# VH-VL binders against q8ixk2r445to577, part 2

Target 1, 133 residues: q8ixk2r445to577
Amino acid sequence: FFGMLQNKGLTDYCFDYNPPDENQIVGHQVILYLCHGMGQNQFFEYTSQKEIRYNTHQPEGCIAVEAGMDTLIMHLCEETAPENQKFILQEDGSLFHEQSKKCVQAARKESSDSFVPLLRDCTNSDHQKWFFK
Short names: E, the ipSAE of ESMFold2; O, the ipSAE of OpenDDE; V2, 0.75 times the mean of E and O plus 0.25 times the DockQ between their complexes.

## First folded at step 5 (VH-VL; framework fv_cosibelimab)

Design t5 (at its last look DockQ between E and O 0.08; V2 from the best seeds 0.00; counts 0 for: pae E 10.5 > 2, placed apart)
Fold by ESMFold2, look of step 5:
Structure t5 (fold): chain C 133 residues (1-133), chain A 123 residues (1-123), chain B 112 residues (1-112)
Amino acid sequence: as target 1 above (133 residues)
Amino acid sequence: EVQLVQSGAEVKKPGSSVKVSCKASGGTFSSYTISWVRQAPGQGLEWMGRIIPIFGEANYAQKFQGRVTITADESTSTAYMELSSLRSEDTAVYYCARGRYYDSSGYRPFDYWGQGTLVTVSS
Amino acid sequence: NFMLTQPHSVSESPGKTVTISCTRSSGSIASNYVQWYQQRPGSAPTTVIYEDNQRPSGVPDRFSGSIDSSSNSASLTISGLKTEDEADYYCQSYDSSNRHVVFGGGTKLTVL
């Protein structure tokens, strides 16, 4: 799958990656932002290794969750995907993080008007449903 | 470091076409917007259009619709601008510029500019 | 389409402050970010202000940008004016409705 990864419950919001330092794409948090049909920083690839790749930059970034954390952080992609970079996009739209056994949910960032994807216990909430467009 | 290197100066006759190249190096090409901006002698900057290479979509200023074609070759990280039916008023320096499109508020600044290509149209 | 109008030229003495205006003809100046570019003779433009009032790394803090919704304009202010600041300055915004980049006409700054 290629395209913008959109949330069902938080309508018209998509995964977005906009690192503060354009020369360093590693170590910053993935956010949610209004979907735009031509968003360069909203293009992601879901691979056969269960990676969510940010491949509009070199080196390519892969979304990861560090042990004990609930935030989605950009890491470098590796030839063989590490366990913390594996997400299963299921037919019901849930986005399951295999290592943590948790699902990605759209959430409001505390004390702001910003939204972010976070790991939460899996539910049937539309805020845990994702699809490519 | 990102660089945009343009093809060399050209002298053209009225009624002909010109194709200027813009090669990007030191960064990712396909995910940025490449715009073309011209500047006639002693005059201001004039946006001509843009392409988003990963989507293959081009958008042109109304003034140039039908005369300009902007293309990109991802394999060589090169964008092209072709202007047809040249007239003397098309004499200008032509710049390519890279930008990112982050949100509905519009573009971020053009973060890198090519060195410019002088196109002279004379009889 | 809208237009961005700048004064054709401005001048001021070294050490003083100059302000260059950029007025939007229709729609709100606040609807889209305004950028400012400096262009020295024979060179491509470089960014001095982006997103209304942000400075890129390496641009002196004597350069500042602002938005005034009541006059529907943006301003570039250069304090502590230096001879090296002589250049042409362009404001730029984006017309979201037509998906077009819009430049102001440019302002020649002379430091006397």
Scores: ipSAE 0.007, ipTM 0.553, lowest interface PAE 10.5, mean pLDDT 85
Fold by OpenDDE, look of step 5:
Structure t5 (fold): chain C 133 residues (1-133), chain A 123 residues (1-123), chain B 112 residues (1-112)
Amino acid sequence: as target 1 above (133 residues)
Amino acid sequence: EVQLVQSGAEVKKPGSSVKVSCKASGGTFSSYTISWVRQAPGQGLEWMGRIIPIFGEANYAQKFQGRVTITADESTSTAYMELSSLRSEDTAVYYCARGRYYDSSGYRPFDYWGQGTLVTVSS
Amino acid sequence: NFMLTQPHSVSESPGKTVTISCTRSSGSIASNYVQWYQQRPGSAPTTVIYEDNQRPSGVPDRFSGSIDSSSNSASLTISGLKTEDEADYYCQSYDSSNRHVVFGGGTKLTVL
């Protein structure tokens, strides 16, 4: 699967990554942004290694969850996907992070008006449902 | 084309309350924010607060905290602003404005505005 | 908390260039995007610049926005001034510390 990764509950919002420096793509948080399909900021790929890749630049970035965190951070992809970069996009639309045993949920960032994908306990909320468009 | 259509002019007595509506059409409602901005005669724009319909969360300017209530009805794509304990200095044109999506860069711009609602408070 | 300060008024002849400044009192002007709104007499505001220097569709390229970190200010520049540009102009930003939208005091532009 590839394209815009859109949330069902937070209508018209997609995964978005726009690092301050396009030549240094790692270390920043993935956010939610209105789906616009322009540029590379909203283009992601779900791979056979269960990675969510951001392939705007080389080397390619892969979404990871760092220890103790609930945010999605861009790391470099590796030849073999590390455990913290593995996600399961399930048939019901839930995006499950294998290592944390939590689901990705569209949420409002604390103390901010920004929207971000966060790891939360898995529920049947539409805010935890995702699809590629 | 996106349009924000507000309710008509109001004339109110001091101490009463007013509720202004803002109906959005031509685009998605729930994924945007609605802010209320007022303008007293001959004065500048003053932000009152905003709501995020999809979350049902509203935040208010400190000046109006406890006196203003902003709500939204997703089924009708309509936002409301209720201001209580009206006083003469509340006489102003009240605008609703749609806010574009938020990101890490902060508040996004208002891209569409209502036509404004004149609220006159007089004894 | 911060305020945005604009000149009360500016005036210029048609065809000339005017610049309206918007100075942030504290914090970096670059911390949050600045927007500019045009309000003609008796009308609702309309967006002429967003995200510091972006023009909405329909806004002529005579309008431009810029940020100057050295003066901690944003500027709206209108070149080739036309009579129809006569209006009040407001800058706007966001204070993340208190979640407030902040407007400048507005600038009345008179086309002589």
Scores: ipSAE 0.016, ipTM 0.634, lowest interface PAE 7.4, mean pLDDT 91
ESMFold2 (binder alone), look of step 5: mean pLDDT 89; pTM 0.919

## First folded at step 6 (VH-VL; framework fv_traxivitug)

Design t6 (at its last look DockQ between E and O 0.03; V2 from the best seeds 0.00; counts 0 for: pae E 16.4 > 2, placed apart)
Fold by ESMFold2, look of step 6:
Structure t6 (fold): chain C 133 residues (1-133), chain A 124 residues (1-124), chain B 107 residues (1-107)
Amino acid sequence: as target 1 above (133 residues)
Amino acid sequence: QVQLVESGGTLVQPGGSLRLSCAASGFTFSSYWMTWVRQAPGKGLEWVANIKQDGSEKYYVDSVRGRFTISRDNAKNSLFLQMNSLRPEDTAVYFCARGPRYDFWSGYRYFDYWGQGTLVTVSS
Amino acid sequence: QSVLTQPPSVSVAPGKTARITCGGNNIGSKSVHWYQQKPGQAPILVVYRDSNRPSGIPERFSGSNSGNTATLTISRVEAGDEADYYCQVWDSSSDHVFGGGTKVTVL
């Protein structure tokens, strides 16, 4: 799959990656932003290795969850996908993180008007359902 | 065809009271937050009050808190604003506006349909 | 703070592009909505959530929002676009906040 990864419950919001330094794409948090398709911040590839790749810039980034964290952060892709970079997009639309045994949920970032994807215990909430457009 | 029709605006003396009504049609009124927005003559838009779809939550701009009461009757598809202790600075066109459906996050807190407004003048 | 700053007026020739700004501290973290109001009429929503258009709004209307500035852009301006334009956000401390409005004059 390749495109904008959209949330079912948070309508018209997509995965977005906007690093402040275009030459230093590692280590920043993935956010949710209005789906617009402009620029290169909202295009991701879901690979056969179960990676979510940020493929519009070199070097390519892969979404990861660091141990003990619930946030999705950009790492460099590796030839063999590390366990912390493996996400299963299931038939019901849930996005399951194998290593943590948790699902990606659209969540409001504390007291801001911003949303972020976070790991949470898996539920049947539409805020845990994702699809490519 | 969404329609919002305000009524009740008139000339009132300072200290007086007035009740505004908004008749809604063309949508499931009981599913939406509803809002009053006002505009003083020659001035910009100012949010006044909003009310949750079931009436359980109500919020007001500081300048009207304690004087104005927003309410709704979902069986009659009607929104109301009871305005007490009116002041000259309350002089404005008052608009009824439809807010978000259910309790969606803040990005959906915009007003997609507006009534024509009703003029309230507070003057001696 | 939740103060939204708009220029009081913008003049634009027919067929040209009008850009109406809405300034706010870190407004890029908020969803910005835009309303058109012609004299003696109710406002109408022309852009919501930064860049989405309601049904019936021409593609000439577009929006963007980043950093401290949101912008409503009207390309190929027509005489009928002459109006006041307001930006609006929602804020947990102040609820709905409108900018002061921008009068767009087509000349």
Scores: ipSAE 0.000, ipTM 0.531, lowest interface PAE 16.4, mean pLDDT 87
Fold by OpenDDE, look of step 6:
Structure t6 (fold): chain C 133 residues (1-133), chain A 124 residues (1-124), chain B 107 residues (1-107)
Amino acid sequence: as target 1 above (133 residues)
Amino acid sequence: QVQLVESGGTLVQPGGSLRLSCAASGFTFSSYWMTWVRQAPGKGLEWVANIKQDGSEKYYVDSVRGRFTISRDNAKNSLFLQMNSLRPEDTAVYFCARGPRYDFWSGYRYFDYWGQGTLVTVSS
Amino acid sequence: QSVLTQPPSVSVAPGKTARITCGGNNIGSKSVHWYQQKPGQAPILVVYRDSNRPSGIPERFSGSNSGNTATLTISRVEAGDEADYYCQVWDSSSDHVFGGGTKVTVL
């Protein structure tokens, strides 16, 4: 699966990543933004290694969850996907993070009108359902 | 290093057809919208067409709609512009450009890399 | 629909400051991008989103946008800055629109 990763509950919002330096793509938080698919910002790939890859320059970036965090951060992809980079996009649309045993949920960023994907306890909420478009 | 190299420009008669190519390298081609922009001799830049990453969306300037077709081959990192029913006013250097790039802060779009262009001359 | 108006030419002495304007109705509400083009060469993005510089572009290049006018400012102009400069915006009704271009001549 590849393309825009769109949320079902938060209508018209997609995964979005825009690093300040296109040659240094790691270390920043993945956000949600209105789906547009114009640039590289919203183009992701779900791989057979259960990674969510951000395809830009090499080396490629993969979304990871750092220890103790609930935010999605861009890391470098590795030959073998590390545990903190493994997600399961389930049939019902839920995006499950294997290591934390939590689901990715579209949420409002604190003190902002912006939105971000956050790890939360898995529910049947549409805000935890995602699809590629 | 991002590189875009156009080719295919030549002299053609009015009503003729021509296919331009753009070879991309130095970036993940399939992750970007791609665009053709042209520049008539001694004139300014004019957006011509752009195409979505997967080719599912294509947009054209009115003056070329129905005559030009933009396409891409992501496996070959190539962008194409099929030009049919060419007119003298289509005479221009045709640039391929990466983008539009979207800035999520402003929502507006720009082209961050351009090729050197290829000259298309339509003349009887 | 959208029309961007640039002066056809701007002359500047070396070491001085060149200002290239891009006029448009309420252009200040849009993001303006600027491109440099030297003869026979590809355009180069020099300013995006009004005032941001891509990596590799000297800090001598700056941009502003307010009201009905966007401005590209080139400080401490060098001979190598002689080129055509184009402003550009995106409009939902007109798609991508370029200004007419400004030829900057370094005296």
Scores: ipSAE 0.026, ipTM 0.704, lowest interface PAE 3.8, mean pLDDT 91
ESMFold2 (binder alone), look of step 6: mean pLDDT 90; pTM 0.929

## First folded at step 7 (VH-VL; framework fv_traxivitug)

Design t7 (at its last look DockQ between E and O 0.13; V2 from the best seeds 0.00; counts 0 for: pae O 13.1 > 2, placed apart)
Fold by ESMFold2, look of step 7:
Structure t7 (fold): chain C 133 residues (1-133), chain A 124 residues (1-124), chain B 107 residues (1-107)
Amino acid sequence: as target 1 above (133 residues)
Amino acid sequence: QVQLVESGGTLVQPGGSLRLSCAASGFTFSSYWMTWVRQAPGKGLEWVANIKQDGSEKYYVDSVRGRFTISRDNAKNSLFLQMNSLRPEDTAVYFCARGPRYDYSSGYRYFDYWGQGTLVTVSS
Amino acid sequence: QSVLTQPPSVSVAPGKTARITCGGNNIGSKSVHWYQQKPGQAPILVVYYDSDRPSGIPERFSGSNSGNTATLTISRVEAGDEADYYCQVWDSSSDHVFGGGTKVTVL
């Protein structure tokens, strides 16, 4: 799949990546923002290696979760996908992170009004359902 | 230590006017949407009005639109509700509640801190 | 425009689990928030965005939302959990922000 990755429960919000320095894409958090389709910030590819790639930029970025963390962070893609970069997009729309055995959920950050994707225990919540637009 | 303290609730005759105030402390008031929620005696919660952090957008439940005006003074950390043409069905405890921080399209989604309310009674 | 339907009351024994439902057409596509209100007091937020808890809310409060039903679950119920509980949504098409409330009685 390629396109904008939208949340079912937080309607009209998409994965968005907008690092402070466009020349340094590694190590910053993926956020949720209003789906607009302008520029390169909201386009991702789900690959056969179960990666979520930000490949409109060189070098290509792959979404990862570092051990013990719940935030989605941009790493460089590797030829063979590391375990922390593997996500299963299931038929019901859930986005399962294999290494942590948790699901990606749309959430509000506790200290702000920002929305972000975070790992949480898997449920049937529509905030854990995602689709490409 | 977020605190919201409402004042101004009293007995008013139908057709009268009343101004409610809410004093805010313990947070950056000017960064938050603010709201009024009311609860008639023995009834559930009813949203009344919201105001954007800079005061530029205001929203009302249909039953009060045109009669009530929400406003804020960010220099004084205060939220207000001007209530005109009061009706008996406006009788309620009025709560001041803090909405989301900054101007998001989902700025009405939830209310994380509430005052203890002020009682407005409209009867002849 | 959608009405949020809650049962008017739920009785639960101490130490047991209370489940409070909030019904609405396609409510699973919306974010659901939950408030606790004790008699004569202001509401407090206990769950937001279906399943998240504010700081200070015990882990025995949990939530879920799917299809036409959102649920607040209170495990290991204590006497202090006796209160009215309201679900709440907000979107641009809604005329109803709060459900009617559910009185939880701890027997």
Scores: ipSAE 0.005, ipTM 0.562, lowest interface PAE 12.1, mean pLDDT 85
Fold by OpenDDE, look of step 7:
Structure t7 (fold): chain C 133 residues (1-133), chain A 124 residues (1-124), chain B 107 residues (1-107)
Amino acid sequence: as target 1 above (133 residues)
Amino acid sequence: QVQLVESGGTLVQPGGSLRLSCAASGFTFSSYWMTWVRQAPGKGLEWVANIKQDGSEKYYVDSVRGRFTISRDNAKNSLFLQMNSLRPEDTAVYFCARGPRYDYSSGYRYFDYWGQGTLVTVSS
Amino acid sequence: QSVLTQPPSVSVAPGKTARITCGGNNIGSKSVHWYQQKPGQAPILVVYYDSDRPSGIPERFSGSNSGNTATLTISRVEAGDEADYYCQVWDSSSDHVFGGGTKVTVL
């Protein structure tokens, strides 16, 4: 699966990654932004290794969850996907993070009008449902 | 408990003006988007306008843009709808509704509480 | 331009199940909300985000959404369930959109 990763509940919002330096793509947070399909910053791939890859740049980036965090941060992809980079996109649309046993939810960034994907306890909320478009 | 009470609806002639009010209580008014929804007699619900918490954003259905103005007074827990250049097709019960909600859970785009509405009749 | 299509009316016998559909192009990718409105009264939110239920709303009310159709299901229908029901979505181009409404008659 590849393309825009769109949220069902937060209608018309997609995964978005726009690092300040395109030559250094790691270490920043993945956010949510209006789906536009015009830029590479909204192109992601779900791989057989259960990675969510940002593969518009070399070396390739993979979304990871750092210890103690609930945000999605871009790391470099590894030859073998590390545990903190493994996600399961389930049939019901939920995006499950294996290591934390939590689901990715579209949420409002604190003290902001912006939105971000955050790890939360798994529910049946549409804000935890995702699909590739 | 959450309460929304609309007022100001009356009979007006085409081309006339009218200002609707909505008095809110039972919740922190300034924390919510507020919305007007109308319903023509015997017809369905139609979203009309909504306004952000601080009033910095306002959105309208196309048919009322340029004629209607939504506003709010957070100090008075009040929502308003100034209606100018009224047309017969504007005849409807106008409901005040809380929402859409944009809280930490993000993207709530429904209206969880509604007033009983106030009837606006535009007729010659 | 989002258009939501509901049947004008649904009839159901007491104790039976009523199903109200809301059709829309790829509506399954949107969050659908449902409102109940009785004559002369304000609308009441009965289902939101396809299937979530506000507190105070009976479990008899449930929702689903997939493909091109969202459905409000009212099980064990009571006389008090007789009302108009509206589906609603948000669209970036059309903002908040309501269906045409469905009159549920309890026979």
Scores: ipSAE 0.000, ipTM 0.609, lowest interface PAE 13.1, mean pLDDT 91
ESMFold2 (binder alone), look of step 7: mean pLDDT 90; pTM 0.931

## First folded at step 8 (VH-VL; framework fv_traxivitug)

Design t8 (at its last look DockQ between E and O 0.07; V2 from the best seeds 0.00; counts 0 for: pae E 15.1 > 2, placed apart)
Fold by OpenDDE, look of step 8:
Structure t8 (fold): chain C 133 residues (1-133), chain A 124 residues (1-124), chain B 107 residues (1-107)
Amino acid sequence: as target 1 above (133 residues)
Amino acid sequence: QVQLVESGGTLVQPGGSLRLSCAASGFTFSSYWMTWVRQAPGKGLEWVANIKQDGSEKYYVDSVRGRFTISRDNAKNSLFLQMNSLRPEDTAVYFCARGPEYDYVWGSYYFDYWGQGTLVTVSS
Amino acid sequence: QSVLTQPPSVSVAPGKTARITCGGNNIGSKSVHWYQQKPGQAPILVVYDDSDRPSGIPERFSGSNSGNTATLTISRVEAGDEADYYCQVWDSSSDHVFGGGTKVTVL
């Protein structure tokens, strides 16, 4: 699967990554932004290694969850996907992070009008439903 | 149990002002978005205004923007709607409704609890 | 002009199944919520997030949403199900939007 990764609950919002430097794409947080399909910021790929790749740049980036965190951070992809980069996009649309045993949920940042994907306990909420478009 | 009780609805003349109140109980009021929804006689539901937990964000339907002000007092578990420059088309039952907690986003914003409403009649 | 289109009325015999549609462009990509309202009463949430059911709402009430149509299904309809039903979504251009409502009459 590839394309825009759109949230069901947060209508018309997609995964978005816009690193300050195109040559240094790692270390920043993935956010949610209105789906526009323009440029490279909203193109992701779900791979057979269970990675969510930001593959519009070389080297390729893969979404990871750092220890003790609930945010999605861009790391470099590795030949063998590390455990903290493995996600299961389930049939029901839930995006399950294997290591944390949590689901990716669209959420509002505290004290902000911005939105981000966060790890939360898995529920049936549409906030936790995702699809490629 | 969750309870919302509206008050303040009455008959007013066009151009008049009115302040509605909603008393909340049975839940942590400050943790939730709150909403006003109105229903004109014999008509459907119309969203009017939302307010964030801390009151820092307020949203309005276009027809009331500049005339209505939503506010809240979390210490008193109360929601308010100040209505100025009232028009006949503002005549409706005004419902207080509970929105989502902070982590919820607009797309799945639904109203899980409603008050019984208070009638506002704008007529000369 | 409502973004969400509902049939003005649906008639159903007791024990049968009522289906109330809510039409909207690409509504399947949105979260749809449903409310029941009886005369002189406040609305009651009966389905949220397309198909989830609040506690206390009978299993007879179910929801689905795909393509351009969301549907509230009421199986084994009872006289007490007679009411107005409204769908609702959030739209980036119009904020919270309700359908026009559907009057369900139990024959």
Scores: ipSAE 0.185, ipTM 0.775, lowest interface PAE 3.0, mean pLDDT 92
Fold by ESMFold2, look of step 8:
Structure t8 (fold): chain C 133 residues (1-133), chain A 124 residues (1-124), chain B 107 residues (1-107)
Amino acid sequence: as target 1 above (133 residues)
Amino acid sequence: QVQLVESGGTLVQPGGSLRLSCAASGFTFSSYWMTWVRQAPGKGLEWVANIKQDGSEKYYVDSVRGRFTISRDNAKNSLFLQMNSLRPEDTAVYFCARGPEYDYVWGSYYFDYWGQGTLVTVSS
Amino acid sequence: QSVLTQPPSVSVAPGKTARITCGGNNIGSKSVHWYQQKPGQAPILVVYDDSDRPSGIPERFSGSNSGNTATLTISRVEAGDEADYYCQVWDSSSDHVFGGGTKVTVL
């Protein structure tokens, strides 16, 4: 799949990646922002290697979760997808992170009006349901 | 004023069943997540279960999963806990607690109002 | 990991400051909430979202959270503050995790 990755429960919010330097795409957190489709910040590809790629810019980025963390961070994609970059987008819309065995959930960033995707224990919450548009 | 009143706690035999109720008043019950928290005699607080404002999502601590069922009746402002296959380790005061309003995204889940609790004793 | 570690007890003289700690791996990235429980009573929320107070809680109750430690601070302690205090977090584990509790004794 390719497009905007939208949350079902936090309606009209999409994965968004806006690195401060277009030439330094790694190390920043993926956020949720109102879906707008303008520019290239909200377009991702779900690959056969179970990656979520930010591939509208070179070099390509892949979403990863570092061990012991719950935040989604941009790393460089590799020829063979590392385990921390593998997500399963299930038919019910849940986005399962294989290494941690947790699901991606829309959440409010602590003490902020910002929203971010975070790993949480898997539930049937609409805040854990995602789909490409 | 927000008020939560638990009932149904009593002595039961191991393997038995019991249903707890919590009557809510003073707020729009159907807008809030609701929670059961328990406290064994002389011990700390343990979260047991919670339920989404419309009843569509339910979560349980591992030690009660498959044995307890949380439910709610929004027309009657009531929260319930059906407790089956009771064990001596389930002996505790069970508190009804109010969770967040449904407009919040999960990341800040706290219990702002509590009932006074109802005692469940599981002993032969 | 959602284990929260609290000291079992803290003693404090009236008018002094009590500090109750809640330790957890990277707890500073989570919202921490605090409850007061007096013997034979239900808990009451005294601090939420690290440092916010519900209506009716005196300003002498305050909270902070950074790194691996959250702290509840009670300044100008009164005899009526003698209670058990619990920290609580909710994170990507589905457990609503309470700490083990800290008994505050006012001498």
Scores: ipSAE 0.000, ipTM 0.524, lowest interface PAE 15.1, mean pLDDT 86
ESMFold2 (binder alone), look of step 8: mean pLDDT 91; pTM 0.939

